# VH-VL binders against Non-structural maintenance of chromosomes element 1 (nse1): the designs that were tried, part 20

Target 1, 232 residues: Non-structural maintenance of chromosomes element 1 (nse1), of Schizosaccharomyces pombe (q53ek2)
Amino acid sequence: MEKERQDGLSDKHKFILQYIMCRTAGVDNEQVRELVQEQYGETATVEDVINELNNSLHNFDFKIKRVQDQLDGRLTLHFQNLSGDPVSQMATPYPPVQIELMRKIIEWIMKCDDYQYSLTTLQIQKLSRKEMGLAPSVIESHLHTFERDGWLRQREGIWTFTNHALAELDAYLHNEYESNLYECNACREIVIAGYVCDCGYCLHVYCCKHLAHVNCINCNTPWANATVIGRW
Short names: E, the ipSAE of ESMFold2; O, the ipSAE of OpenDDE; V2, 0.75 times the mean of E and O plus 0.25 times the DockQ between their complexes.

## First folded at step 5 (VH-VL; framework fv_ciduvectamig_arm2)

Design s03 (from r07 with light chain T95Y S97Y; at its last look DockQ between E and O 0.44; V2 from the best seeds 0.00; counts 0 for: pae E 5.6 > 2)
Fold by ESMFold2, look of step 5:
Structure s03 (fold): chain C 232 residues (1-232), chain A 126 residues (1-126), chain B 110 residues (1-110)
Amino acid sequence: as target 1 above (232 residues)
Amino acid sequence: QVQLQQSGPRLVRPSQTLSLTCAISGDSVSSDSVAWSWIRQSPSRGLEWLGRTYYRSKWYYDYAVSVKSRITVNPDTSRNQFTLQLNSVTPEDTALYYCARDQGIAAAFLYYFDYWGQGTLVTVSS
Amino acid sequence: QSALTQPASVSGSPGQSITISCTGTSSDVGGYNFVSWYQQHPDKAPKVLLYEVSNRPSGVSSRFSGSKSGNTASLTISGLQAEDQADYHCSSYTYSYTYVFGGGTKLTVL
C-alpha cells in the first residue's frame, strides 16, 4: 500500500503512466505488461492497471487508448488528450502552411478513389502543387517531418496514417468524413487496411485473419470476393 | 469501486412494456472503454444476452436477434444510468434480469462482463 | 436452447482437479479468443473467473485455469474446495456483436 495518493494514483501507477506518456507515438502492450508484472507481481494484468489509470485521467480529459494494428494485430498503448480540436493538437508545433498541408493530406487520404486510404509520394506532390502551389522538394521535407513526428507512415512510397494518428483523429474523422469512413464489424475501429463485403460488413486485415472465416458471417459471401480496403 | 443498482417493476402484464433501470456508480455510462449490457436468466433458457449500448464517438446499440424487434437499451447521461425497454411482453419474458458492465469494445478484445447488478425477477402475468 | 454446449453436471472431491468443457463453433469459440467463464452461487449474480480463454481478473484464485483447442474451451479447477460448489457458465462474443452462453454446468463438491 502507498502512504498517500496525492493525485489519486499510487507511485507505481504514476511510473506506468509516465512510461506511456513519454512515448508519444505509442508503446508496445507487451512492454507495458512486463512493467506491470515487475511493479505489481506476476498475476497483475495490464488491463486492470490501464483501467485504473483511465478512471483517474478521465477527470482531466486524458485517456490511454489501446490500439490494434490493422495488419498484424500488435497492440500498442497511446496517451490521448481528449480536449480541443484533434488536428490542431497534431499540428501545434507547425507553421500555418504545414498545418494546412496536414488537413489536405487527411482529406486526400479519406477521399481517395478505389478504397485506397493511402497516397503515393507522387500523388501527394501532384495534389500539393495543384491545390497549394508547393514544390516537390518542399513536400518531401514536410512528409519527412510528419513521418518523424509519428503522424504518417510510408512503405515503398505509399503514405497513410499511423496507429497514433488514427487514435488522435478518431473523432475528427467520424465528424468530418463519416460518408467516406468504414468501421470494422469485429472491433468498431476505423478501417484503412481491410476488406468490405458487398453486404456492407467490413473487417480489418488482422480481424479477418484472426476470425478464420472463409465467408462473411452476415451474407455468407466469400471474403476472397470482397473489396480490398487500403494498400498493404 | 464500480457498482450497478437495478430498479423497476417486478410484475408486468402481457402486451405491455417491461422497463428496468440500472444506476451506475464508480464509472460513467458515457465511458468509451466499456459497454453496458442487459442479460436475463430463466430455468429453460439459462443466461441470455439481450443487448447493449456504448459510446464510441457516438452512441451504438447492439441487440440479440431474438428480441431485436422489441428491445431498446438507452443511456441516460444526466442520471448516469441505462435502461431496458422490452415491448409487447409475453409470459415467456418472465426471467431474472441483470445489467452488467461489458468490456466488449476495448481494442484488446476482452469481451466479458466484469460487474453485474443484483438482479430483478420480472414476472409477466395477467 | 443454448448456443454453446456444456455438460449438465460434474463432480469431484476436495483436492481433486476437474475440467468443464464448452463447445461452440468457428463463429464463436473456435474463431477467436473471446471466451469467458463465470461462477454463480445460488441466488447470486455470476462472477467472472476467466476472460480471453485463460486470463484471471485480480482476486481470482490461480486454482482456476483455462484453455482452448479447436471449437472447445475448457475450465480447469485444481485443488477443489467446498466453496467451489456452484454453477459455471461459459460465454463467447460473436462476430456479429452479440454474446452467446453455454447452458451451464452444476459442480458438486463431494
Scores: ipSAE 0.162, ipTM 0.646, lowest interface PAE 5.6, mean pLDDT 85
Fold by OpenDDE, look of step 5:
Structure s03 (fold): chain C 232 residues (1-232), chain A 126 residues (1-126), chain B 110 residues (1-110)
Amino acid sequence: as target 1 above (232 residues)
Amino acid sequence: QVQLQQSGPRLVRPSQTLSLTCAISGDSVSSDSVAWSWIRQSPSRGLEWLGRTYYRSKWYYDYAVSVKSRITVNPDTSRNQFTLQLNSVTPEDTALYYCARDQGIAAAFLYYFDYWGQGTLVTVSS
Amino acid sequence: QSALTQPASVSGSPGQSITISCTGTSSDVGGYNFVSWYQQHPDKAPKVLLYEVSNRPSGVSSRFSGSKSGNTASLTISGLQAEDQADYHCSSYTYSYTYVFGGGTKLTVL
């Protein structure tokens, strides 16, 4: 790889970093791969470049995180600010009421019953009305904002975290909701879409499908009998 | 390019603690996409994975069952290195010790060791 | 965890194809597709040849290929060359966040 400049990063690395940073919702790993290969040749890997970037970024409390989609396994790269509370950092684009709403939504998602890790629009409206006194129309507006900005996604009125949100909130979720989260036994990432066996073994949908698709490798129970995590 | 440089004593007495250090260059010990492992090699046992440390949202530690009660793998972010401590060593712990980067957890499924230290022969003898 | 089972030694002539097996259990080789193979020359650290059963890192010759069936993974070296004389090690990620290695195979090129 190219020699690092005095600031610790080569121009090519800076270029790649800028490319990732400019895409706030995340960038496809394949796009970055192409860029890396274009810059450094076919022998260069995304992993090596990202690691080198992170080696420099950690001094500034930034990080590039790779996220794998829990359903289809698509890889995206996300530039993360590790300084402070990620939710509080939303203060830049959001007024305090929206920040509070997001915080509440995170809480409600994480504390949802029956392993759902998701909320319906109606549930959010009901809870927000009760706890924050927000009108349904206001809530809908905020939800659309969160969706637009890549924090939440909805399918048929069911809301959950995006991959970007999972990347940004990873530390926050571990710190605040450790007892409420599952980790994948394959990749240790938080599971909001997956399976948990009665024995406690947990896998993402994608991880289950590609790594251990038939039975739990811990107790040999069919995954068909496992508890579903999330609505998907 | 990633480089791993090992250091530490090559002779340890029985019942003492084996301590090795692996200095990382070209990567960070707190990298989100890799783990940092210790592996040893002996003629009798071949390669044996001992343990690893890695950082995600928090530090994780995984140890082989065979040494779990005696092993500690510690990261040092200030020096960008990680260490191996193996307590209560016996002659059976005599081996060539490697530090390695594990391309595994927190990224695409890779789960292999892509960079290795130069190795440190550690002899346990009275 | 017990080491994966490899033949102690294999041999072949230049140009031949040889296969090295690596047998584990449902908790390792049979559990995940996280089998990797390493080549180790004397007084050198192991070098990765394959990861995830059959994927080659950049710079690894296409002469090296891998497969898995059940609890057994296999490394095939085609067009055997003198430089292929080395020790070969298999490894597998396990369901308990650990790695297990095989006993290693010494390949002699005749």
Scores: ipSAE 0.446, ipTM 0.801, lowest interface PAE 1.8, mean pLDDT 90
ESMFold2 (binder alone), look of step 5: mean pLDDT 92; pTM 0.940

## First folded at step 6 (VH-VL; framework fv_ciduvectamig_arm2)

Design t01 (from s02 with light chain Y93W; at its last look DockQ between E and O 0.67; V2 from the best seeds 0.00; counts 0 for: pae E 5.1 > 2)
Fold by OpenDDE, look of step 6:
Structure t01 (fold): chain C 232 residues (1-232), chain A 126 residues (1-126), chain B 110 residues (1-110)
Amino acid sequence: as target 1 above (232 residues)
Amino acid sequence: QVQLQQSGPRLVRPSQTLSLTCAISGDSVSDDSVAWSWIRQSPSRGLEWLGRTYYRSKWYDDYAVSVKSRITVNPDTSRNQFTLQLNSVTPEDTALYYCARDQGIAAAFLYYFDYWGQGTLVTVSS
Amino acid sequence: QSALTQPASVSGSPGQSITISCTGTSSDVGGYNFVSWYQQHPDKAPKVLLYEVSNRPSGVSSRFSGSKSGNTASLTISGLQAEDQADYHCSSWTTSSTYVFGGGTKLTVL
């Protein structure tokens, strides 16, 4: 690897950092791998570069975090601000009403019934009208903004957290909604797409597929009898 | 680059506690994407995983069944290190002890050890 | 848990291909695709060669490959070189959230 400058980062490291930072919704691990190899050669690893970056970023309360998709296991890298409340950090780009709406949406997702951890557009509209007096068109606009900025994703009108949001809100969700969240017994990450066995054993969809696709590894009960977490 | 530096006594008396420290550089003991493990090696038993500690919004520990009743793996965030304590040692605990980074937590189910300490030979003898 | 079963020793001539087997149970090798292989030279720490059965970390030669069938994982070394003389260890994640290692295999290059 290139010798570090006095500030602790080489120009190539700074380039890679900038590449990651510019992709606010996260960047595919494979893309970063290609970039690292292009800059440092085939023997260079993403892990080494990320570790070195994080060593420097730590002093500024920033971090690059790797996230695994709960469904397909795709790895992405995310630049994170570790200072303060992640939701409050949204104050920079969003007006107060929009921040409040996001906070409410988070709450509604986390407290929704039947382990769905998702909301329909109609549900969001109804709740937002009721609690915030927002018009449907305004809500739609804000939802598009949240989707654009990588906080929420929608499929066929069903909204839930992105991997970026989960990464950014991890501490917040644990602190505010501890009684409403599930953790994967395999990787210890929050589960919004997965299974929970009657014995309490919980796995992401991806983790289940790769670790124990037939039966619960804790009690040997078929996963077919497990409760589904999320709508996916 | 991640480096693991081990330290601790190389001689322990039977029934006493074996204590080792692994200092981490190039990474954080509280990195939520990795785990920190202790592994030992002996001619009779080969490589044996003993346990690990890792942080994921809170601290977790996993231990091998063979030593679960006697082992403690603790992180030290202030010093960026983690320790091994093995109580009530016997001559069977004589081994080369390694600390290692485990890539089996959080974002990637890789489940392998990518960085190792230099190893510490610990002899249990009266 | 009991150690995974490896042959105690294997040998080959330069340029040959050799295979080392690692046999476990449905609770480890057969249960997951989380088998890793390590190379260990004398007086050195183990070095990872493969993870998740067949994936090579950066810097590992393409001469090393891995496969799994049932409860048995295999490490294949093609184009055997003198530098390949070392001990080889397999490892697997278990359903009990632990690691298990094989007994190790000594590879001699003739």
Scores: ipSAE 0.344, ipTM 0.760, lowest interface PAE 1.9, mean pLDDT 90
Fold by ESMFold2, look of step 6:
Structure t01 (fold): chain C 232 residues (1-232), chain A 126 residues (1-126), chain B 110 residues (1-110)
Amino acid sequence: as target 1 above (232 residues)
Amino acid sequence: QVQLQQSGPRLVRPSQTLSLTCAISGDSVSDDSVAWSWIRQSPSRGLEWLGRTYYRSKWYDDYAVSVKSRITVNPDTSRNQFTLQLNSVTPEDTALYYCARDQGIAAAFLYYFDYWGQGTLVTVSS
Amino acid sequence: QSALTQPASVSGSPGQSITISCTGTSSDVGGYNFVSWYQQHPDKAPKVLLYEVSNRPSGVSSRFSGSKSGNTASLTISGLQAEDQADYHCSSWTTSSTYVFGGGTKLTVL
């Protein structure tokens, strides 16, 4: 084990922290595991290093959070700012109108119909024109910026939250949209890609894949009959 | 490194409440990557998981069916500890009680206990 | 009253392999791969040997291996050594969001 420094962190810990901080959209857990093993030896664990970093970071209202992808289960590490308004912290480099657009997109995603938790480019353009008076070309520019900066992702014009955005917004979504959100019964994280049974039992796509049964464990109804959450 | 240190009374009378404390160093009770469990051990029943508390944007608890009506596990973030409260005890609650860090965070699906307290033998008798 | 069934005792000589079984139901061992195994020496807290059926934490000897078939998980200790004499416990997560343990197995090294 590495000796403690006067501030509680070694130079190797600070290197690992900087590696994660410089990758704002998140970094693959296995890449960090390999780096930890290179810096500390093959028996070192990423879990211990991250725990030690988080103990020091807590004093400054920061944290490194592990996030599991809801579709494929890939673990990523995300550097979080715990202070202040999460939406304002997400959008700090943006002008006020773009911050307001971010708040509206969050609302529109959380309140969209039919469990979709996603919006098409056209839906965003129509809603922003109606509620904010913004032109479609302005919206396309702002959406490109949100995608580039790792807040939203899209496939064929269907926009949803990234894993980074979900990590940053977790408390905000629970506080502001409690009645609109689903939580996974296996891991208690918010579901935007998964299944909900008529009995209310809800699982991420990946969490459901890990079940040994084809039926809901709570009510024994086939998962094939469950309502799909998200577009994936 | 993570260390769990237990404290609490070793003798409790029947019908009273058993209260134990587990102090955490090297981690936070509000660490949202883990949970915090109480487990007891007796010659007649072996190891028996009692319950846990954990933080995932809010506090959750899970309790074993056998004690669900009598148990509370509470975090104390200001002291970085968590407590076991077991009401209405009987001599059948006599056991060696452990606190443990519970890796049951779904992000890794690692349902096991990696750090254990030293154990507290609690006797319930008149 | 343990939720998982283990043999009460198992014995073996140094150098042999032994296997300890842990039988549950479709709501625990059979339903998920969330089985773990613990070694406990006298007057000590349990120490994890395996999780997720067969994964070893750092520092656990490769002589310990695990498997599962249906509702039964197995711990195998190869190359038995005197220091392996201990109690062994299995545990599983359940569909009711609880943990259950087996009754424990006392391993005697002859």
Scores: ipSAE 0.217, ipTM 0.665, lowest interface PAE 5.1, mean pLDDT 86
ESMFold2 (binder alone), look of step 6: mean pLDDT 92; pTM 0.945

Design t02 (from s02 with heavy chain L110Y; at its last look DockQ between E and O 0.58; V2 from the best seeds 0.00; counts 0 for: pae E 5.0 > 2)
Fold by ESMFold2, look of step 6:
Structure t02 (fold): chain C 232 residues (1-232), chain A 126 residues (1-126), chain B 110 residues (1-110)
Amino acid sequence: as target 1 above (232 residues)
Amino acid sequence: QVQLQQSGPRLVRPSQTLSLTCAISGDSVSDDSVAWSWIRQSPSRGLEWLGRTYYRSKWYDDYAVSVKSRITVNPDTSRNQFTLQLNSVTPEDTALYYCARDQGIAAAFYYYFDYWGQGTLVTVSS
Amino acid sequence: QSALTQPASVSGSPGQSITISCTGTSSDVGGYNFVSWYQQHPDKAPKVLLYEVSNRPSGVSSRFSGSKSGNTASLTISGLQAEDQADYHCSSYTTSSTYVFGGGTKLTVL
């Protein structure tokens, strides 16, 4: 049986922490469950191990956050730095122009019309030329870099935040874009893929499906009539 | 391992405020994967959920309709605990009070109570 | 004022199976799959047996199983043992973002 150290973490806990830290874009919860069971036995839970890790990490302004995908509910674990400016930390290896572009893309996504919380490649190119004077080929190169590094994702040329970016930007988005964001009434996370009822009640796509309701709990209006948030 | 340890007075006069404390070890009251609930038990009505508090970028609470006008559940991050305050109590509020960890805002939507305090019997009497 | 209806008591002999019902409405048991069951021995806090109707946490015997049909959830205990003598409570999450409990069932093992 692995003994607890005076720092509150065993060698097995440190192994799990290192596994998560080395995978900066996030780690599948089921992979971590398998590792926990291998290290601690079949009855050990991810929840208990992560809880003990976070109790030790909190004093250093770090945390492991579990994130639920807004569409399919897949759970991933993310190592987070809770200190400093998340946009600057996100873009530390980038030149100043790329940092400014990321800050602009965040603004454009959060302020886009029609609840889309996403932008086409053409929209980004037009806005970047208008507001920053950047050529389309430069924008395509920068978008590829942001996709490769796990900050943005796209589907058929429609760009939005990854789950990793949402976790890192959570406080920033709440502080800077409070009037432009929606929160899920089931889990209280930011919604960029979901539904908002005319009465203001809001759910992620997955949360709505998981709760199995056809009508809004607050006003009994069918979810089929709700405003769609995001493009999926 | 998570443990919940309750404290508070066992006798409260009618019309006064019932106050109970639940100290948390092995978890943080600001753990944004869970919520923190109060539940009471009486011989005549069994278990009754009263309310909860939880942190998701800011603090939220939910309260049972039957007590919503009288209840407050407060977190205390500096002491790693949460409290129940129930105003204007009557003898009908005599019960065994439990705190519990609530999975109701977990990412997987578990909606159950996995860790419970030891219980505090509170009598409301003149 | 219990929102969910359970029988006040049930009994069975060792080795038998018994079922405890928990009946609610479309705003709780019928509207969600978020029914949980708790075992409570005298002078002890409740302990979760099942969640999400039929899921068993680690450390709970496979003799405990759950199901739901319409507005009624059921806890089945197979192979009754003396240690199963306890109070059993059902709970459900509601469409108003609250929890409700049943009145409880006292199981006597004969």
Scores: ipSAE 0.279, ipTM 0.693, lowest interface PAE 5.0, mean pLDDT 86
Fold by OpenDDE, look of step 6:
Structure t02 (fold): chain C 232 residues (1-232), chain A 126 residues (1-126), chain B 110 residues (1-110)
Amino acid sequence: as target 1 above (232 residues)
Amino acid sequence: QVQLQQSGPRLVRPSQTLSLTCAISGDSVSDDSVAWSWIRQSPSRGLEWLGRTYYRSKWYDDYAVSVKSRITVNPDTSRNQFTLQLNSVTPEDTALYYCARDQGIAAAFYYYFDYWGQGTLVTVSS
Amino acid sequence: QSALTQPASVSGSPGQSITISCTGTSSDVGGYNFVSWYQQHPDKAPKVLLYEVSNRPSGVSSRFSGSKSGNTASLTISGLQAEDQADYHCSSYTTSSTYVFGGGTKLTVL
């Protein structure tokens, strides 16, 4: 690897950092791997580069975090601002009304019934109209913005958090919605797509799949009898 | 590059507490992508995992059953280090002790040790 | 938890392939695919060779490969070289959120 400049980062490291930062919704780990190998050769690892970057970024309250998709296990890298409230940080690009709406959506997702951790477009419209007096067209516009910017994703009109959102909101969710969240017993990350056994043992969909268990490893109850977390 | 530097006494009397420190460079003890472990090695028992500490929006600790009642692994964020305390030691606790990082950048399944300290031989003797 | 079972020693000639087995239970090797292998030279800390049964970290030779069947994981070293003479340790994550190691295997290159 290139010698670090006095600022602690080589030009190649800065290039990689810029590459990650420009992709606000996160970047695929494999893409970064290819980039790292292109810059430093085949012996270079994403981990090494990311660690070195994080050493420097730490001083500025930034971090690159790798997130594993809860369904398929795909790894993505995310640039994170660790200073302050992540939702408040959204105030830079978003008007106050959009920030408020995002806070409400987070709340509605986290407090939704039956472990769904998701909302339909109609639910969001109804709640937003009721609580904020927003017109459906306005809500639609904001939702598109949130989707575009990588905070929310929708499938067939069902909205939930992206991996990027989960990464950014991790501390916030723990602090504000501790009683409403599940953690994976395998990786200790928040579960919005997974299973919870009657005994309380909880796994992401991917974690469960990867572990290749037919039964709960805690009580030996078949996973087929477990409660499904999320709509996926 | 991640480096682990161990420190602590190499001689401990029976019934006393074994204490070791592992200083971290190139990473943070509160990195939510990794865990920090203590492992010991002896001719009779080979490698033995003792316990770990890690941060996932809150601190977690896992301990081996064999030492669970006597062991404490603590993080120190102010000094970017983590410690081992093993109470009521006996000659059976004589071993080469390693601190190690449980590798993974926010990956759920990177359950292996990629960086190790230099090791500290601790002898329990009167 | 009891240590994983490894042969105490194995030997091979340069250029040969050898296999080291690591046998556990359904609560460790058989429960998860979280088996890792380590190489340890005298007076050195262990170095990871494989993780998740068969994955190689960067810098690890392709001569090292791994597999698992049931409660037994295996490390295969192909094209044996003199520098491969070392102790080899297997490890597995357990269903109890702990780690277990094997007893270690001494590899002698003849």
Scores: ipSAE 0.372, ipTM 0.779, lowest interface PAE 2.0, mean pLDDT 90
ESMFold2 (binder alone), look of step 6: mean pLDDT 91; pTM 0.937

